# Designs tried in a protein design chat: VH-VL binders against Calcium homeostasis endoplasmic reticulum protein (CHERP). Part 2

Target 1, 141 residues: Calcium homeostasis endoplasmic reticulum protein (CHERP), of Homo sapiens (Human) (q8iwx8r149to289)
Amino acid sequence: ETQLDMNEFDNLLQPIIDTCTKDAISAGKNWMFSNAKSPPHCELMAGHLRNRITADGAHFELRLHLIYLINDVLHHCQRKQARELLAALQKVVVPIYCTSFLAVEEDKQQKIARLLQLWEKNGYFDDSIIQQLQSPALGLG

## First folded at step 4 (VH-VL)

Design p6 (from pa10 with heavy chain Y102E Y103L; framework fv_patecibart)
Fold by ESMFold2-Fast, scan of step 4:
Structure p6 (fold): chain C 141 residues (1-141), chain A 125 residues (1-125), chain B 107 residues (1-107)
Amino acid sequence: as target 1 above (141 residues)
Amino acid sequence: QVTLKESGPTLVKPTQTLTLTCTFSGFSLSTSGVGVAWIRQPPGKALEWLAHIYWNDDKRYYPALKNRLTITKDTSKNQVVLTMTNMDPVDTATYYCAHSEELYGSGSYPEFDYWGQGTLVTVSS
Amino acid sequence: EIVLTQSPDFQSVTPKEKVTITCRASQSIGSSIHWYQQKPDQYPKLLIKYASQSFSGVPSRFSGSGSGTDFTLTINSLEAEDAATYYCHQSSSLPYTFGQGTKVEIK
């Protein structure tokens, strides 16, 4: 059975949530790539990020900072052609982005929307996913 | 409206330490993703990035000058301070501070969208 | 460090003509290039970010294009107020670097 140390992962995510330093994001990203051994491993990591970000009690900074981690991972997936990790993140990005966008007021939505503009420019997702991200309420349905 | 303004001495002698203060309004350096950079421009020459500080106190320095540069912030006063030691006549330049807002984890660093007016610092005996 | 080379260094252009400024990076920087306008004795102002995204309030005659190592700033129809020095800036890796500048003046 495919298993990852989720407690170890959470220990790396906590500094990202709390301070979001470039070093903390780099450490989280490097851990994800070192554990991206198969599609099920990638899906466990992506699913864990989805669970943390979409949780009912998640505050804005937690959601935003973990999406910043996802953004850095997406960038590196494209550079390294890491298809399995990219595919796993593509499966969870809609609930992650749409839940985060709809949970906050317009000024914070603008900050999240800037990430979508970058993702569109860099071609991380196909047109179907982009359409769902552009219509967050429909993306969750 | 975002505004930034540099202040500090306009004349510095060789070997002295330069301290410049950037005072800003229209944004908070406690907001996630926000940072302030220092960039200089010697007379008639190109722009040179020196240092950057972020809301989370992350700091970055131009590598060749790293041992001479210190950047700090006081979020409650809306100020960022740059200190540069052992000044030399070649450090004569207009010094600017500038606002940035980073999409952390983007695989690249931010643009500079709003700039201060600049302060000319002359290094001469 | 990444070196940015602008071309031309200087051009004198008749009003309403198209202006093209190029910026070449010594290594690939994706789309992490930004363009600034600096008028004499003034601070730089952002025009275009991430190769092709117009900054708020910038006239539509300014546009940017390119990826990798070759980037272009275009002014589709030069106005008198556009006389300035234009700089490219890469943010792909530290240290940040700027081009040497391109001076555009009106004939």
Scores: ipSAE 0.041, ipTM 0.652, lowest interface PAE 5.2, mean pLDDT 89

Design u1 (from ut8 with heavy chain K50I; framework fv_utomilumab)
Fold by ESMFold2-Fast, scan of step 4:
Structure u1 (fold): chain C 141 residues (1-141), chain A 120 residues (1-120), chain B 108 residues (1-108)
Amino acid sequence: as target 1 above (141 residues)
Amino acid sequence: EVQLVQSGAEVKKPGESLRISCKGSGYRFTSYWISWVRQMPGKGLEWMGIIYPGDSDTNYSPSFQGQVTISADKSISTAYLQWSSLKASDTAMYYCARRGYSYGKPFDYWGQGTLVTVSS
Amino acid sequence: SYELTQPPSVSVSPGQTASITCSGDALPKQYAHWYQQKPGQSPVLVIYKDSERPSGIPERFSGSNSGNTATLTISGTQAMDEADYYCQSADSSGTYVVFGGGTKLTVL
């Protein structure tokens, strides 16, 4: 069946939320790639990240640090073997980015906007998605 | 509509310099790589190199490193391929083609080609 | 240097299935794309990411990538399909773009 240990995933996400070290991000990323067994598995992981980041109780550092994890995963998804995980993340990035951007004041918005500039340069998303990310209020509507 | 429009045919002598161009329109020029591809008369396609116009990052095929220079001017959405000193063996059709940033994306739009003839 | 190997020519009768192969050691880990080129014209993308078909390309064109061999398949081949076909991928590191040598398809 299409099941993943979300408690195990959350145990790997917590150090990323708290400290955002290279080792913590690497551990989370490696777990995601190890569990990227089919499109439904990838969609479960991407959906879990969406749920954590867009939750009403999520603070800025949680959102930013998990988006840093997503950025690192996107970078490594450009090889053939990770295409399903890239596709799953492409389906959730708009609500993740737009909710995070709109939830904070201008100085914190600039930190999030720097990631969009990197994503544009690296070509992780098609033009339609980039346009939605560039207009966060319209992207959620 | 996405278009890549290349400069016109060139007839040159060995030792002359040359720069040919590829102008993009209908899309965000700085968000796509531009590759140059050579096709010698009656031969196949050869990848020469690629440039990201947003920051001018380049990557050359080992066969063409040091033989040509690839550059771009994002203010006019134009990429360039340049020779400092042409050789008769440079006689070929030259295509530009756009690609998404990731190496796994295809060349989805191609220019019409620029024929370069180098003879004495 | 890494190479993609294609047969130089393939011949089929009208209405038959043409298969054009492309072999390379990095193909298990890299996408294959296919381009059609008619005399005096620019290449046209006909298949991308192993098996996807661009808008405007007839359904008779399909692709696959298994083991170290990518295959372009043209079912119900028509005279208008006569062209040179090139596969394209990347080396194992994803650093260099690589084209196959091209296959001339003749419909007799």
Scores: ipSAE 0.000, ipTM 0.526, lowest interface PAE 12.3, mean pLDDT 87

Design u2 (from ut8 with heavy chain K50I R99H; framework fv_utomilumab)
Fold by ESMFold2-Fast, scan of step 4:
Structure u2 (fold): chain C 141 residues (1-141), chain A 120 residues (1-120), chain B 108 residues (1-108)
Amino acid sequence: as target 1 above (141 residues)
Amino acid sequence: EVQLVQSGAEVKKPGESLRISCKGSGYRFTSYWISWVRQMPGKGLEWMGIIYPGDSDTNYSPSFQGQVTISADKSISTAYLQWSSLKASDTAMYYCARHGYSYGKPFDYWGQGTLVTVSS
Amino acid sequence: SYELTQPPSVSVSPGQTASITCSGDALPKQYAHWYQQKPGQSPVLVIYKDSERPSGIPERFSGSNSGNTATLTISGTQAMDEADYYCQSADSSGTYVVFGGGTKLTVL
């Protein structure tokens, strides 16, 4: 019975993929927080992002820009209402990060790795997740 | 095994300087924040401040800003709490504790404490 | 400055349920964590993120956070549970860590 307007979500994600402006990211983030009504709602949004980012043939810019959205959402998960969304993102971050990291060459990997340093500093993930993110090939299995 | 090991007890006079230490082991030291917590004799816990050892980023409680300096040496996995001039009111047990920065993470491991006594 | 308020003491008989409260205006939007401290020892985390229990902590410890009040509940209280209990959270901005004043639990 848990439903979200995924077409509306994709309409907000497309400008982020194409241009990655602060306004586009803010609009996507605000939509996610407005729809973070229960754990199943949060898991649908997180799962949708995971599916878009880990898809075969996804371009680097799509992966990177949606990870920037995730980073902004994680940064703003500082309120009790947002903890269910944080928990949902914790369940999908390993395939998102590791797939994106392994798909590209060293200079692009550096852009993604800077986000991992920020996530470690802010304590968004437990030690088991951090260890998987630090070893992307082992993290995927 | 994660451990935080603190330096031994100190007995000092008012006006003296002091630096106490907290050494982390069994984990990646640069990936966790270290907080300092004061407990005056017979009193409760007071948060003093926090440091991220990876880049030495600090944040202090307003009550302790300017009264102490928190620092870290990541090459030896050690955090420090320092006074330039001790007062009798600094007499307390001082704990270090490991913490994630976001509110989603608590203090999961604590040092054994360092007793600091300041008297004439 | 922002304060977390705990009762100074709570007394229960062995086998009874102890309830320790922690009140503060930021608690609706911030997690509460709980620490047990026995005389001469460092604090030990017993509950984190309102209701989660670390490995090694007995199931009789539980927590909740509703409205402006977080609660630590100890069911079937034992003599070994006698200790000071501290809640910990953050101010409304999430910038500063804040501890409650502590509650002495006595098991009579």
Scores: ipSAE 0.006, ipTM 0.560, lowest interface PAE 10.2, mean pLDDT 87

Design z10 (from oz4 with heavy chain S102P; framework fv_ozuriftamab)
Fold by ESMFold2-Fast, scan of step 4:
Structure z10 (fold): chain C 141 residues (1-141), chain A 121 residues (1-121), chain B 106 residues (1-106)
Amino acid sequence: as target 1 above (141 residues)
Amino acid sequence: EVQLVQSGAEVKKPGESLRISCKGSGYTFTSYYMHWVRQAPGQGLEWMGGINPSGGSTGYNQKFKGRVTISADKSISTAYLQWSSLKASDTAMYYCARDFWPGYEDYFDYWGQGTLVTVSS
Amino acid sequence: AIQLTQSPSSLSASVGDRVTITCSATQSVSYMHWYLQKPGQSPQLLIYDASNRATGVPDRFSGSGSGTDFTLKISRVEAEDVGVYYCQQYDSYPLTFGQGTKVEIK
């Protein structure tokens, strides 16, 4: 059975949302890799992050800090060639990034846009995904 | 009880092909990347590349890309490093080392005993 | 590529001495590891992620550091500690090692 303890996941996400320390991000990332047992497991984790980040009324710090977790996971996926987790994150990154970017003013948009520059440099996504990420972010100035 | 056992020493001439091996035992082979690290005589350690035995995806140090092929056969828990045409500059000790990929390990906890490759005319 | 420079390149110590080896990176590194290669042997893991001792490694070995500067210390060197010590980063590809520090016992 494809099942994950989402309450346990949320318990790890809360310190990231609240403080966003390297230790908190490392703990969340480690939990995700430990539970990346099959494509459905990876999709459940990626979907949960999407739901938390794109929720109506989600705070900017919540969105930004969970995207920092995603960035760290993407870095490790590429290093580890963890294809299933990378593929699951590739399926949700557009709504995560675009919703977060469009919800805030220019100063906060700059923080999010820096991550897109890093993702382009590191080749985490194909050109099609990059174009979708660039559309709302770069179009708004 | 974990062991990485490498094939024996090789003496070759420039232009010859060669394949050396690294056999893992005592663990789940597909849960660990296998990396190749070389050491030229009297020199330090140099990373060549690695493979994820589960899917066969590889990464190479640009310096060795196109010069060597890294592969693995998970049915016999063995990783390979292969040259189509050896050069004298390939003379070195070659080590395999494993790296746990599902977590934060990202370090080489076990190494093979090494395979000495000598290439001379 | 991240380049790692170790200091000193070699040292000679007496049993019981404190030994300090440093590793400097050209850019910030989150994942720095240390290995020991004893004469005629394969490298073996000593310290991972800057400060964690590998299983079976004696307490006399410790690691510290962050960013670009990392240190390996041996509080009281023993005869069996002879060899070449290497730092290694796993932050980005290509993976790189320092040039090594040779430790000899008088």
Scores: ipSAE 0.007, ipTM 0.566, lowest interface PAE 9.0, mean pLDDT 87

Design z11 (from oz4 with light chain S30D Y93W; framework fv_ozuriftamab)
Fold by ESMFold2-Fast, scan of step 4:
Structure z11 (fold): chain C 141 residues (1-141), chain A 121 residues (1-121), chain B 106 residues (1-106)
Amino acid sequence: as target 1 above (141 residues)
Amino acid sequence: EVQLVQSGAEVKKPGESLRISCKGSGYTFTSYYMHWVRQAPGQGLEWMGGINPSGGSTGYNQKFKGRVTISADKSISTAYLQWSSLKASDTAMYYCARDFWSGYEDYFDYWGQGTLVTVSS
Amino acid sequence: AIQLTQSPSSLSASVGDRVTITCSATQSVDYMHWYLQKPGQSPQLLIYDASNRATGVPDRFSGSGSGTDFTLKISRVEAEDVGVYYCQQYDSWPLTFGQGTKVEIK
């Protein structure tokens, strides 16, 4: 039976939300890899990040900082051949990115759009996903 | 290898238009944001705005929004800063700077040599 | 916008002195960087993310701090270190710089 301690995960996410240091992101990333034991485990972690980031009351820093965590995890997934965790994140990145992009004004949108350029350069997602990220309003509908 | 080369010094009169440039070389131009930073005579550094050269989207310091236009031509790896009508208060050194994304933070890793703009009657 | 205040605004040091420059932000900053502008030159990156030295920067330079207070230190200043030092936050647009600290060698 697939179960993860989401309270433990949230305890690691809080320092990322509050300060977003490299150490905090590293701790969150390491916890995710330690718990990436099967596709359902990976989907629970990715789904939890989606729920936190797309929540109606989520502030910009929460969204941005957790997307920074996702970016670090994506980089390491590709390097470590962590296919299950990469696949789980691929399933949630569109609502995460598009909701975050559409929730803020132009100057903050450019911070988020910079990540999309990096994701395109590194080949983290197929063309279908990239097209949805490039058109955020259409990506959500 | 990486270089940002800016256009030469300009001497203009109030009301004239002007466009200055910053040409990137030695890297993939569309992979890095480019920013413009101003320094009035004897003063400190002031951020004016930035551009994503890939899509052309821009962000401005509200103080300069509507007074300048930032653009880029990716076919020649060049970013631009343009005024439709210069004022004496535009007299300053103008720098372009490349935005390096480390995965967690951005910082300006390379700067152009600067373009001195003097606006006087 | 996040405002940055540096202290001191200027200082005079002798070769071999320890130099300390501080930068105070009006709100907590996660990403603070330091740049050096030598006389007649463009600014150059010195320290990024509070404490990391940029490529080619001598180990006599160090940065520290978190939250609202950041510090740049030069353990044994050299004549080539003359210039204006700027802190800069990259938490949010608009990006902001401190007013600068002028370091002169006597």
Scores: ipSAE 0.015, ipTM 0.538, lowest interface PAE 7.5, mean pLDDT 88

Design z12 (from oz4 with heavy chain Y104W, light chain N52E; framework fv_ozuriftamab)
Fold by ESMFold2-Fast, scan of step 4:
Structure z12 (fold): chain C 141 residues (1-141), chain A 121 residues (1-121), chain B 106 residues (1-106)
Amino acid sequence: as target 1 above (141 residues)
Amino acid sequence: EVQLVQSGAEVKKPGESLRISCKGSGYTFTSYYMHWVRQAPGQGLEWMGGINPSGGSTGYNQKFKGRVTISADKSISTAYLQWSSLKASDTAMYYCARDFWSGWEDYFDYWGQGTLVTVSS
Amino acid sequence: AIQLTQSPSSLSASVGDRVTITCSATQSVSYMHWYLQKPGQSPQLLIYDASERATGVPDRFSGSGSGTDFTLKISRVEAEDVGVYYCQQYDSYPLTFGQGTKVEIK
C-alpha cells in the first residue's frame, strides 16, 4: 500500500505558505523528488497539493505560494526527466490553477496568469490542458 | 513592520579597513536574500553583490569581486559589507536591499536608509 | 552583461502632465523592475515584472513592455513624483540598472 508522511510534507509546506523563500521551495521540492518512488507516490503528493490549494478556506498567499512550489517542481521534472511526477502534476493542475484564478480579483489573477505564460513557454502541458487553463470557468466543468 | 537599518556615515583614509552593517527587523531574516547597491556621488545605482543569510552563500558583481566581502550574522539579523583596504573611488552611498522572491522572479522590495562612506586624505 | 539605457535622461513636467520613460535592454529580458529615488531618500520599488504595481503605489503609475523595450508612465504627474527613476533587470547576473531618468516639476 502506498504511504507517505503527510505531516512531514505539511511541515515543509508551512514555511512556503508563510514566507515563500527560495530555500523553503527548494526543501519542499527536494522532499517531493526523494519521495517520488512510484506513480501512486507521485499522485499522493500531487493530490495533497491539490487538496491544500483548492480548499474553501485557503487564502490567496497559500494558493499562490504552493503554485510557486509546483512551478519549481515542474521545471525540475523537465531537467531530471522525472516523467511520473510530471504526469501526476498534469492530472491536478487544471483544478489547482482554475480554482485559484477564479477565487480572486483581476490584479491577483494577473500574478497567476503569469505562471500560465511561463508554463506555455516551457512546454509543461499539452494543448488540451493549456486550453482548459486559458478558460478557467470552462476548465472546471 | 519590515525595516532595514544601516550603520552610520563613515569618514576614512585610503588603505583603512571598514565594515558597514544592515540590520533587518520585522521579518524572518534568514528567509530573504540581502543585496548591496552602491551609488557614487551624482551617479546612478550599481549592484555589488548579495548573500543568502541562511547558508551564507554569496554572489558578486565581478567589478567588486575580491575588493569587498559580503557576510551575515543570522543571530543578530545583520548583513555586512567589508573592505580590507579602502580607496578614494570607494566614496559612495551604500544601500542594502531585501530580495523578495515571488516564486519565479526576484525584486528589491525594501531598502535601507543608506550609509555614506567618504574616503579621502 | 545586459546594459539598460533610459530615455530621456531628464525631463521637466507640469503637474497633471503625462510622463513617459523608456528603458531599452541590449538583450531580451523577462524581468524588468522600476524604482523611484526621491531627493535625499533611498530607492523604493514602484513596478515589478514590467507591469505590476508595488504595494501602496498609486494607480497613476503603470508599466508595460517585453523583450528589449519597456515603458513606465505616469498618467497625471504630481509634485511628490519628483526624483530619479531607474529600470532594473533581474534576468541575469550581474544585476544591472539603467542610468536613471530625472523627473522635475516646473
Scores: ipSAE 0.015, ipTM 0.574, lowest interface PAE 7.4, mean pLDDT 89

Design z16 (from oz4 with heavy chain S31N, light chain L95Y; framework fv_ozuriftamab)
Fold by ESMFold2-Fast, scan of step 4:
Structure z16 (fold): chain C 141 residues (1-141), chain A 121 residues (1-121), chain B 106 residues (1-106)
Amino acid sequence: as target 1 above (141 residues)
Amino acid sequence: EVQLVQSGAEVKKPGESLRISCKGSGYTFTNYYMHWVRQAPGQGLEWMGGINPSGGSTGYNQKFKGRVTISADKSISTAYLQWSSLKASDTAMYYCARDFWSGYEDYFDYWGQGTLVTVSS
Amino acid sequence: AIQLTQSPSSLSASVGDRVTITCSATQSVSYMHWYLQKPGQSPQLLIYDASNRATGVPDRFSGSGSGTDFTLKISRVEAEDVGVYYCQQYDSYPYTFGQGTKVEIK
């Protein structure tokens, strides 16, 4: 059975949520790659991030900082050819991005939208996913 | 201060086994990937592979996969490069390099002093 | 694998000269770095992500380029700049280096 220590993961995510230091993001990223042992393991990690970010009452900084972690993991997936982790994140990015975008006013939406521009430039997602990210209300269904 | 200190020079014969080391200090060892880069005499730099010391996951240049093993012992902040059977073509300077990553940045920021491995009969 | 070709393979310069080194990739890369290896020393980072100077690197060093073509420039070369310069792509496995450009001072 596929199992991961989600309490250990949350302990790494908390400094990212609270302060979003580059060292904290690096520690979280490294934990994810060390645990990216199979597609089910990757899907558990991606699903956990989706659950934390899309939770009712999640504050903006929590959503933004964990999306910063996801952005850095996406960059690393291309450089390290970590296909299973990339695929798992591709399955959850629409609810993560669209929920976060729609939950805030225009000035905060600009911070999130800049990440979409990077993702488009770097080719992390196919055109279907990009179209859903560009139309957040439609992307949520 | 951040330091990467490598083991000393080695002189070996073909067929012998060898393990060289790279010890990190002055930072949290498990937060940074470690890479091995080789330089044959009079030649350029060649990436061999790297390791995430936190979980032990490795990536290899296919040219070296199966010919060397990369490992790390996080309890003593040390990364290793190992050969089961050396060849004369393994004669080279071997460097370890730390993979600095900080959100938007990702590069080799610190390098060890190098370990010269000479393989001759 | 992405192959990197540097030009020239070697050059001799006088102190104060402008030095230009180029790096050409077989595929488009977003992350190109430059390292200097001084004689008898380990490589050291000079430029990362095409155009950013590493900490402590003098402003006479600059990098530019995108896609497949990248350039490293030294506006006024100094005696301490002797060594071999390497470009490195950090886009995909396996990470690769150019063959190196040897810079000597006359």
Scores: ipSAE 0.013, ipTM 0.557, lowest interface PAE 7.9, mean pLDDT 87

Design z18 (from oz4 with light chain A50T S92Y; framework fv_ozuriftamab)
Fold by ESMFold2-Fast, scan of step 4:
Structure z18 (fold): chain C 141 residues (1-141), chain A 121 residues (1-121), chain B 106 residues (1-106)
Amino acid sequence: as target 1 above (141 residues)
Amino acid sequence: EVQLVQSGAEVKKPGESLRISCKGSGYTFTSYYMHWVRQAPGQGLEWMGGINPSGGSTGYNQKFKGRVTISADKSISTAYLQWSSLKASDTAMYYCARDFWSGYEDYFDYWGQGTLVTVSS
Amino acid sequence: AIQLTQSPSSLSASVGDRVTITCSATQSVSYMHWYLQKPGQSPQLLIYDTSNRATGVPDRFSGSGSGTDFTLKISRVEAEDVGVYYCQQYDYYPLTFGQGTKVEIK
């Protein structure tokens, strides 16, 4: 019943992965909001991002750039009453963040950790999620 | 043709409960958010809150949170605004407004005719 | 909450005059929307996302602006343009409207 064109989504994600321009992120974000029709639709999109980011073959730039998309979507969810999309992203952010953080060395971890500081400042997640993000190894176990 | 039809005017006393309605027709009700906007006599527009009729999720202006409940019945394409205990300060015209939600854009493209609620003793 | 302040609060214009209404936000917003409430009627959408005219809105209406300052212009006001104009932001909770600008025709 719940159907989304994941090939169309991936076509929008590819420019974000490759170049991460403001225009590419806006296009991906707009597609997600256009398709945020119900909780299952939002969960499909969030789950797809989780699958792409946590895949064994994902390189750092793919992980980082798609997390930048997620950050921009979180910002607009909070501002535009997209509560179902926000809730769906809250369900997947721990594996996304923790896997990405643990997969890289210290200098790249700092780039990812900056996003956590922003998420804490903006109140995107409850204390339980924040605690898991602050302890990535524990968050995955 | 898109229409939002609201329930008729109400005259109530402080402390009474009330529920007013907004029925959508001519479109897929669950595809658009519905918001409530009030206008006190001689005053401007004030956003109260909104609902996604598909999932039932709501957002409220903190000024009204806990004082009103927004809900929707998608089987009859109707959104509701409810008070458990009215106050004289609730006297106002109440509008429902449809949120044009097709992609990134959010704005109120259609408005109901309004429901006048008068609360006096 | 983002406060929107409109200027002027009211104006009287003659048919054919250019009317300019401004809306100032206490912090930067991405877009501004404009509504017209004619006497005894519900508000109706005029301009969305700062500069786009809603369906059926005449081209004498235009919107512009960015950041904290936005403007609605009527190039040649007509008698049917009487009413109260409201700006509105949808960038932050709670959603907020300006206090309104009353436009009357002499």
Scores: ipSAE 0.007, ipTM 0.544, lowest interface PAE 10.7, mean pLDDT 87

Design z3 (from oz4 with heavy chain W101Y, light chain Q27E; framework fv_ozuriftamab)
Fold by ESMFold2-Fast, scan of step 4:
Structure z3 (fold): chain C 141 residues (1-141), chain A 121 residues (1-121), chain B 106 residues (1-106)
Amino acid sequence: as target 1 above (141 residues)
Amino acid sequence: EVQLVQSGAEVKKPGESLRISCKGSGYTFTSYYMHWVRQAPGQGLEWMGGINPSGGSTGYNQKFKGRVTISADKSISTAYLQWSSLKASDTAMYYCARDFYSGYEDYFDYWGQGTLVTVSS
Amino acid sequence: AIQLTQSPSSLSASVGDRVTITCSATESVSYMHWYLQKPGQSPQLLIYDASNRATGVPDRFSGSGSGTDFTLKISRVEAEDVGVYYCQQYDSYPLTFGQGTKVEIK
């Protein structure tokens, strides 16, 4: 059975949630790539991020900062042609983005929407996913 | 207002040690990476390396790794670039630059005035 | 390392001219920035992430491009725009700059 040290992962995520420093994001990203051993491993990491971000009561900074980690990972996936981790993130990005966007007021939505503009520009997702991200309420239905 | 103030010009002989500085003010020093960029006389810009002042972690251009040391003292909001033994090819203008990280991109939003280092016998 | 090549290496323009500078990367770049170094001064940020103007940068400056080809345009060059323009990628380490484009005003 596929196993990852999720306690170690959460220990790396906590500094990202609390302060979102470039160093903390880099450490989290590096851990994910070191553990991207197979599609099930990638799906466990992506699923864990989805669970943390979409949890009831997750505050805005937690959601935003972990999406920043996801953005850094997506960029690195494209650079390294890390297809399995990219595919795993593609399966969870819609609930992550749409839940986060709908949970906040317009000013905070702009911060999240900037990431969608970048993702579209860089071609991280196919047209179907982009359309769901552009219509967050419909994306969750 | 954000300001990066670098130490003054230096004239050194080959083999001498040197440390130049870059002091940040008008912002939270530990919240931004600081990078060093050199410019040899009549040449373009060349990235040397950077530091996270909060934790002290560094990254170097392999061309300069082992030849220079980048450090920071967060108690006085100052980053340093140092050589144990200078050579003539170290003659250049040295800039520090603040790294703005938005969570999805990085760029150098503020630069110091530069420190001219001349190494000659 | 990603190498950046700028074109032209130098140009001479009259006040009011349209100036176009290009930057070509040896591999695809997601984060391309432009800096201006005026004579005797430090570099200053002009454009970040291909097309966004930095704070205080006049709207006569614009950037565009993606992948391997990026462009910086000055719609109506002014005397104060003289200097060397550099593109810079922040996609991978080591960070690299183009060789620079020298803009002189007649």
Scores: ipSAE 0.012, ipTM 0.572, lowest interface PAE 8.2, mean pLDDT 88

